# Designs tried in a protein design chat: VH-VL binders against Probable septum site-determining protein MinC (minC). Part 36

Target 1, 220 residues: Probable septum site-determining protein MinC (minC), of Prochlorococcus marinus subsp. pastoris (q7v2x8)
Amino acid sequence: MKLILRGIANEFIKSFSFKNFEIDQNFFDKLITKEAPAAANLITENEKINSYELAKLKLILEKHFIKLSNIYSNNRETVLSGKSLKINSTFLKIKDLENQLPLDPSYLKKDILHKGTVRSGDRISSNGDLFIIGDVNPGAIISANNNVYVWGKLFGIAFAGKNGNKNASVASLYLNPLQLRICEIVAIGPKEKPKGQHPEIAILEDNKIIIKPYFLNQNL
Below, E stands for the ipSAE of ESMFold2; O stands for the ipSAE of OpenDDE; V2 stands for 0.75 times the mean of E and O plus 0.25 times the DockQ between their complexes.

## First folded at step 25 (VH-VL; framework fv_cosibelimab)

Design B2 (from P6 with light chain A30D; at its last look DockQ between E and O 0.41; V2 from the best seeds 0.00; counts 0 for: pae E 2.4 > 2)
Fold by ESMFold2, look of step 25:
Structure B2 (fold): chain C 220 residues (1-220), chain A 119 residues (1-119), chain B 112 residues (1-112)
Amino acid sequence: as target 1 above (220 residues)
Amino acid sequence: EVQLVQSGAEVKKPGSSVKVSCKASGGTFSSYAISWVRQAPGQGLEWMGGIIPIFGITNYAQKFQGRVTITADESTSTAYMELSSLRSEDTAVYYCARESEWGDYFDSWGQGTLVTVSS
Amino acid sequence: NFMLTQPHSVSESPGKTVTISCTRSSGSIDSNFVYWYQQRPGSAPTTVIYRNNQRPSGVPDRFSGSIDSSSNSASLTISGLKTEDEADYYCQSYDRSNQGWVFGGGTKLTVL
């Protein structure tokens, strides 16, 4: 069995696998974070669990201010037990149970490398750095938690540091965007268009976006 | 810290029922599982079932299914165990016990209630 | 559904060490925690070991618990035996298949 713990804003915090129903204080001590868990989903595969057992789990979680919000199981008795405790409980086949598990947190922070033109109407978002080998057309939007690098012409909208990284940057061989955004700061692209293709980098300095020549040896 | 005080000894005839009470004091009652365990003379401990008072949810050992009824009254912090269709083999000391806050062992026990079933 | 088998009785001299076994008949002893209770004559049981090898406050460190997966058993070990240790001892574990508690048959410890 797995508990998927989430915060008040439904953000993923942790997942735990366990075999025994006997959850102890040591288990909960490992949950100490600045953003304490507020909710849990229980995912079970091939486990017959009665309402008495689920009620114990529910009470232990509630003593630590965690609501047992959902139960997903391929066992009908387990689903009925959850419903009898007024817990939202759903029968799912084994293959569909996997869909209720979060992705590995380390994978979630992966960079994206995109080859080809990002066309009008397209959107690409990275949870790390975003690398584009190609052009970004005027109707396209690209974003990253960290840096945005365009090996080509950037005409669309670029958003670096979207989750608060003020050290994020946007770099391109031809930096002519409709809009640049770094963290919370937004700037309209320069009136004067660049001549030819030469690398430039946009960074935050003194709460404003500054564009400088970008030397490829620094980050590539 | 919690104290469990049970009702007094009873003598019953075969085929009748007995209802034993277990009153909690000095501690928390409603959110802890209360179990009933019996011990025939000269014999070991045998779990009969339990209740989680705040939900009224019960769990019974298969051997006693259909003969045992466990209830709780939160307003008086009292659990009850009723055993029906009594036989001479049901002569035993009946204990109530509170499970730990983790629901995994019995951390407090009542003094026991002797129930004698004789013809 | 399983049983927990204990020896009917054990005896040993004061100051010595005794071990009481608790063997699970089916399924793994590792599936659930094992608990140990002491019952002195005329009294209700009290816990001496919880979650395999933990001691409640007030239980002397000469009481210890262990698990042996190869023999599918748990053990209660009492070192430095005292006459006050003379009692019945029960192991307990949870049976997930029957969804209920199981006690061992009990072991009478005599301190000669």
Scores: ipSAE 0.536, ipTM 0.831, lowest interface PAE 2.4, mean pLDDT 86
Fold by OpenDDE, look of step 25:
Structure B2 (fold): chain C 220 residues (1-220), chain A 119 residues (1-119), chain B 112 residues (1-112)
Amino acid sequence: as target 1 above (220 residues)
Amino acid sequence: EVQLVQSGAEVKKPGSSVKVSCKASGGTFSSYAISWVRQAPGQGLEWMGGIIPIFGITNYAQKFQGRVTITADESTSTAYMELSSLRSEDTAVYYCARESEWGDYFDSWGQGTLVTVSS
Amino acid sequence: NFMLTQPHSVSESPGKTVTISCTRSSGSIDSNFVYWYQQRPGSAPTTVIYRNNQRPSGVPDRFSGSIDSSSNSASLTISGLKTEDEADYYCQSYDRSNQGWVFGGGTKLTVL
């Protein structure tokens, strides 16, 4: 089960299971901005959620000024549950659920600054540049229309140029991603990374991802 | 601190119905789920079902499906549990309990209502 | 669906440590949080542990909760046992399969 949270600053996908309930104050402290109402979309795959369970989630979100706007599921009962709560609920095939991951650009700033570790199961996406101050752990996915900058260690998946920008890049203080994607080109990180830690940047050259040391601009 | 006050003890005949009330005070009512849990004499706790008053959404344990009705009146901050077709086995103390703000554990309980079913 | 199994009773002397187990019959104990309630005679239950190992305010640190995945069980441990700890203790967890709360059978703790 994935909760896609819409904030002014970012696209954030939180993966969680119904341990009843994994959501707590810490969950919201990291996500809630006082600048604008937040919205959330729920994406469920092969999960049956009844009206009561969904109502509880809705209630928790609303208490934190987050509107549960949409439900996308391949489970019909979940969709019906959503409808019973007057939530826009749509039945989708599994293959189509992934298409609902991106947040509405109208709710997002172009550039995003994220402070903190991006943990496994988390996803952050930007319609512009994405700046991460912290580590991106394995299992995390970060993406941006333009450049991805990780001021930390990148061990997860990074996707730059998600809208087809071939000039997009992925840079990190320690670049060891599970997978890199720039536009349609995908590269898998090496199993072994050199011991030396230095900033690197991944870019597209000749329709291939190349990684090189990242030097500061001399004109800066 | 929220307080849950339940209605008084009931003595009922087999086949009849009983309706127990649970009034909340000292906190918000509508935005917390209220569950009903019963305990037969000398036995353990058994969840019967719950309601989220603000939405009017209920969930019932399968064992009681069709025989239990849980309702809530937001204007009076009162939840109700009605159990029909009473049997001797339904003799128990019935508790209302409020779920936590995160919808998990029961953080507040009523004092319990003894319902005795006897011929 | 699953059941939670507890020992019927446990006894221990004051000052000692006692552990009450709660074993899940099917599915992983890690799939859902386990909660623990204390019920003194003639009273309603009160929470002593939530979300496996969290302690509500007011509950002494003598109470602790743990999960053992290998045995698919949760445990409530009470150290420095006091007479006031004599009560029935119930574990609880949510069953996603039947979409309802499940209680253990309860354990009567007697302080000798």
Scores: ipSAE 0.842, ipTM 0.947, lowest interface PAE 0.5, mean pLDDT 90
ESMFold2 (binder alone), look of step 25: mean pLDDT 91; pTM 0.924

Design B3 (from P6 with light chain N52D; at its last fold request DockQ between E and O 0.35; V2 from the best seeds 0.65)
Fold by ESMFold2, fold request of step 26:
Structure B3 (fold): chain C 220 residues (1-220), chain A 119 residues (1-119), chain B 112 residues (1-112)
Amino acid sequence: as target 1 above (220 residues)
Amino acid sequence: EVQLVQSGAEVKKPGSSVKVSCKASGGTFSSYAISWVRQAPGQGLEWMGGIIPIFGITNYAQKFQGRVTITADESTSTAYMELSSLRSEDTAVYYCARESEWGDYFDSWGQGTLVTVSS
Amino acid sequence: NFMLTQPHSVSESPGKTVTISCTRSSGSIASNFVYWYQQRPGSAPTTVIYRDNQRPSGVPDRFSGSIDSSSNSASLTISGLKTEDEADYYCQSYDRSNQGWVFGGGTKLTVL
């Protein structure tokens, strides 16, 4: 399932993908505050959603000042559920659902601050820097056009500089990823477990990924 | 900070119905899902269903579909659970619980209501 | 359409660490958040872990939660065991296919 977030002037802000009708409340809370969305459209494919589930989503969005404005689905029960909540709900075939997705205009830089654990199977992609306050589990994939910062343990896959930025870095409090990628250079995660009390940073140097200690001062 | 206070214990005969109340105070009622969970003596927790009071929308566990009716009264901040066609196996403590505003856990529980079904 | 399976009981000495497992029967344990409840005899349950690994305000940091995708299970870990931790513990997750909440069978923790 996808939420398409729009601002007060109906401008596209962001699309959210989420699975099994579950939403990460920490991530959602942080992201909404920074970008000030006002409306959302829900797009679902092959998902049966009852009115109880949909009402809970509606209430969560309302607490963040977001109106659930439209529902598009190829599931008739989901459309009926939306109509029962007085939400504009439209049955669309799978191909027509794709037409409701916004096109990426370009890779404009938009930093993402994510609070909470990134679960296995999740992907977070930033068009700028990516900041994670939490852990990144082994099955997760995180990526950014610029830097990746994990204030926690990084076990999954991290990809910095995905737009070709060779000066991008990956930093975490416990740098133990399955795979690191900076620009077009890929490395399998370190064979030795991190030993330091300080965060480490991975950078691209001489076409190789180098891991160094990274000293941090108090909150800045 | 919501507090849920349930109605008192009941003794019922097989084949009858019981209606348990759950009154909320000290917090928001209408925009939170209220669930009903039961626990037979010496047994685990079993979700029965829930209601979102502001919409009057219910959701019932399949096992109880057709026997359970959950309602809410916003004016008194009270939810109700009625279980019909009672059997001895329905002897249990019945809890109401409120889901958090994010739907991410049951953040407040009533004290429980013992319903005893015996002849 | 899944079940959550917990060990029937676990025992451990004061000061030690115990881990209670919660195994999902079908589909991935990571598909939905896992929640953990503590219930003392004669009392209503209280939440000790939400969203896999978060603690509500007032829950000691010796309580922690984790997800293990390889065994398809969640775990509640209690370190520095105290006699007051003796209780029943239930995991919970949302079942999207049945559109409802599922509890594990419960685990009786005995602190010897």
Scores: ipSAE 0.631, ipTM 0.867, lowest interface PAE 1.7, mean pLDDT 85
Fold by OpenDDE, fold request of step 26:
Structure B3 (fold): chain C 220 residues (1-220), chain A 119 residues (1-119), chain B 112 residues (1-112)
Amino acid sequence: as target 1 above (220 residues)
Amino acid sequence: EVQLVQSGAEVKKPGSSVKVSCKASGGTFSSYAISWVRQAPGQGLEWMGGIIPIFGITNYAQKFQGRVTITADESTSTAYMELSSLRSEDTAVYYCARESEWGDYFDSWGQGTLVTVSS
Amino acid sequence: NFMLTQPHSVSESPGKTVTISCTRSSGSIASNFVYWYQQRPGSAPTTVIYRDNQRPSGVPDRFSGSIDSSSNSASLTISGLKTEDEADYYCQSYDRSNQGWVFGGGTKLTVL
């Protein structure tokens, strides 16, 4: 089985392979990186995991503020166990399980850090993650194969998940885009933004873009 | 430090049921798995099953499936083990034990409850 | 599924070293952690070794655990044997196939 740890924006953090559920403090100590994980996906191949075993894993992860978000397995009993714990659990054929693995680390090398305001008419695109330190003004278009981060105000158009990554997200200190796109799903921003500025993240759920507050991981 | 206190000794007739309680104090209850282990006189330890109270999820040894029921009351921090259709072979000391925070070894034990099954 | 086999009894004089073996019948002993419990007469078991070779707080360093893949066995070693070490010792491991805990048959240690 594999445990894939991800950040709050679904960015890949680290992957672990297990034969058994041998998690201890050392495991979490090794996760102390600049980006603390907030979620985990479990991928199992030809492994039967009952609800009791899975529950223990869930408890351990939650204690460390990691949500066990998804289970992918070719074992029906494992999927059922996941569902019994109200974990999003999906039965997949073996050939499809690999598609749930994180992208090649070489993909991360394609990340772009942009410093400065993105003005109207400007376009910035990344084949990895796109991180912008500054504002994205109306008329600007930013895009990334994976996640978009705007450490400023987002007023322009943002497109995440260009390669069809449904786990792609758009996060900003002030999220008020003219238009958001995640994969094939498009959302139009409201004409008026409610009063109050706080970090928000847009994610894809049930083929809809949902915006929620961007909370820091409590592991920090 | 967590303390597990079990109910008192029981004498039962064959075919009857027994319910043993295990109350936890001095620590959290819901997020730790509680297992039941029995030991027949002069014999070794035998795992019967366990429960994770916060989820109400149980796991039973195959030998006892259908005959043992493990429950937990979070409000009273008490776990229960009920064994039905008692037989003379069920005569044993029954222990509740808490699994560690990592869900592995039993780091705390009750004092044990003697259950005697005799006609 | 597997069973864990222990010797029925071992004996040794104070100050000496004794080793108790725990042999797994199928699968690799290294596949799952082995735990060891001490049970004195009339008392509940207490953990002396967890995760093959780790000692809980309060357990003397005279107690040590090891794994031998070649013999597919775990071992509990007690050095500098004391009279208070007289007890039954049980090994334990988790069976993924049966999805349950398995105990060895126990070993009675007598301090001569």
Scores: ipSAE 0.872, ipTM 0.949, lowest interface PAE 0.5, mean pLDDT 91
ESMFold2, look of step 25: ipSAE 0.623; ipTM 0.861
ESMFold2 (binder alone), look of step 25: mean pLDDT 91; pTM 0.921
OpenDDE, look of step 25: ipSAE 0.842; ipTM 0.944
ESMFold2, fold request of step 26: ipSAE 0.520, 0.600; ipTM 0.817, 0.848
ESMFold2 (binder alone), fold request of step 26: mean pLDDT 91, 91, 91; pTM 0.917, 0.919, 0.919
OpenDDE, fold request of step 26: ipSAE 0.866, 0.859; ipTM 0.949, 0.941

Design B4 (from P6 with heavy chain Q62K; at its last look DockQ between E and O 0.57; V2 from the best seeds 0.68)
Fold by ESMFold2, look of step 25:
Structure B4 (fold): chain C 220 residues (1-220), chain A 119 residues (1-119), chain B 112 residues (1-112)
Amino acid sequence: as target 1 above (220 residues)
Amino acid sequence: EVQLVQSGAEVKKPGSSVKVSCKASGGTFSSYAISWVRQAPGQGLEWMGGIIPIFGITNYAKKFQGRVTITADESTSTAYMELSSLRSEDTAVYYCARESEWGDYFDSWGQGTLVTVSS
Amino acid sequence: NFMLTQPHSVSESPGKTVTISCTRSSGSIASNFVYWYQQRPGSAPTTVIYRNNQRPSGVPDRFSGSIDSSSNSASLTISGLKTEDEADYYCQSYDRSNQGWVFGGGTKLTVL
């Protein structure tokens, strides 16, 4: 089963899975203290949980100032147990349980891993990091809120830090883009081909896009 | 620190009932689970069931379901265990125990109540 | 449901180390936390180990707990054995399928 912790503004903080209704209290206590959750949803699949067990969980969460707000389960006894504790409890079939996770920006797939060539006319946009295993052809546009990493040749347009992340970077095995953008700073790609056959990384320094070798500390 | 004080020893006839009390003092009562555990002479410990007083929610071991009733009175900080249809095999020391604030182990125990079932 | 099996008795000399086993009959011993209680004659039990290997305050560090998945058992180990350690020892775990607590049969520790 899974406990979804949310903050006072209903923002996703953390989800964690646990088995047999036992939680590592030291880990749980440390994690909650760092991130100040206010509410929790319990999602359980194929688990019969009685009201005694749910009441214990409810009291543990209350000790940490967390309201157990919702229970979603494909077990009718578990739903009835939650209702007996005045917890909003909903019966859902298994496929509907997987769709019940709240959709917010932090819970959507942030990072995208794309395998294959990004062709002219294609556009890929990530709400986190973007990883490309392949080439990015001229006429393709790739973008990310954070970093863009191309394990291949980058010929198209790359836009990192599109949400304002000034620490964002663009890296590739062959960095030859038509246009490079980090935050609000735009640079036209190099007029000439890269002289070296080595990975390069583009970053912001002093409000300018700087390209340097990226042959140390490769992250693949 | 909680202290659990149980009612005195009892002698009962087969077929009757017994009700053992467990009064908590010096600590929080209502939001902690209270369990009942018995020990027949020369035997090991056997969990009978428990209650969470603030909710009045009980949980009974399958062996005792239908014969045991566990209740709590928040105003007196007292839990009760009643065992009906007594048999000689029910002769045992009956303990109450408070579970930890995490609901996972028994951090305080009563002194025990000897219940003897004999004709 | 499962049972927890302990040796009926163990004995050892003062200053030595003793280990009391607690074997789970079905399902993995690692599925649920194991707890250990000490009971001296005529007294109520007291906790010596919780959550497999944690000690409550006031319990000496010569008491330790462990889990062995290969034998599907938990163990209570008492080093530097003292005469006051002579007692019955019980392991305990939660049975999620029956939604209740299970105790081992108990082990009588004799300190010669």
Scores: ipSAE 0.601, ipTM 0.860, lowest interface PAE 1.9, mean pLDDT 85
Fold by OpenDDE, look of step 25:
Structure B4 (fold): chain C 220 residues (1-220), chain A 119 residues (1-119), chain B 112 residues (1-112)
Amino acid sequence: as target 1 above (220 residues)
Amino acid sequence: EVQLVQSGAEVKKPGSSVKVSCKASGGTFSSYAISWVRQAPGQGLEWMGGIIPIFGITNYAKKFQGRVTITADESTSTAYMELSSLRSEDTAVYYCARESEWGDYFDSWGQGTLVTVSS
Amino acid sequence: NFMLTQPHSVSESPGKTVTISCTRSSGSIASNFVYWYQQRPGSAPTTVIYRNNQRPSGVPDRFSGSIDSSSNSASLTISGLKTEDEADYYCQSYDRSNQGWVFGGGTKLTVL
């Protein structure tokens, strides 16, 4: 099962995977954000969770000012358990679970500036442009309706043009992503990246992702 | 420091029911799961079920499903365990136990209630 | 679902080290935390180890817990055995399949 935590005022999402409900303080220390209260979504795949187990999770989350807002599962009993606790619970097919993103548009900002390292398990999504001042580590996922800018090293997954903008781009000071996506086009990064570091930009050209050196506009 | 105080010993006939109480004091009641664990004479511990009072949600061991009812009264901070259709094999000390704040190990126990089932 | 199997009894002299095993019948012992309880005669159980190897406050460091995936077992080790350690010891773990707590059969520790 996966717990997706986000603040009320930002698009930053922490994703945690766990096999059971044996959660401790250390886990919650990782969840602590400066933005409270937080909201959490539970995503379960092929897991039967009863109302008692969910209740325990709900209780623990609430003690830490985290609202269990949604449950997404491909297990009907889990969904029923969630509903019994008056938690918005939705049955989804497996293919839809992994890509479950926050659905509440109220959390979406047109443009997001994030300062700091985006770590494994973290996700940041913008309905506009996304600016990252820092590194995006492997296992992190960043996305934007328009452009993604990583002023650091990009090692994670970057998705630009998630709203179908074919002019969307992914730029980074060091572009070595695990995966790039622009609109529907996906590119896998090479296993080995040259040692030389220079800014690069990924764009769509002829329905293919191409990467080229990124030069600042001299007229600005 | 939470204390769990259980009701007194019971002697019951086969086929009857017994209801044991567990009153919590010195701590929060509603936001902690209370479990019931029994121990037959000279035997080991056996989990029967639990309740989360604040939600009124229960979980029962399959072995006792249909025979055990666990309830809680938040106003009195008291949990109850009722076992019906008593058998001689149900003779045991019954413990209430509170799960930790993380819902894992039992960090507090009642003193136990001896229930004797005999003809 | 699974069962937890413990030896019925163990004995050792004061000052020595004793180990009590708890073997899980199915599934990985590492899938869930193992807890250990001490029960002295006429008393309710008390926790001596939680989450495999953590000691609650007040429990001496003579008590330690470990997990062995190769044998699919947990172990409670008591070093520097004292007379006061004579008790029944129970391991416990959560069974997701049965969605309930499972106890081992208990081990009677006699201090010779």
Scores: ipSAE 0.836, ipTM 0.939, lowest interface PAE 0.5, mean pLDDT 90
ESMFold2 (binder alone), look of step 25: mean pLDDT 91; pTM 0.922

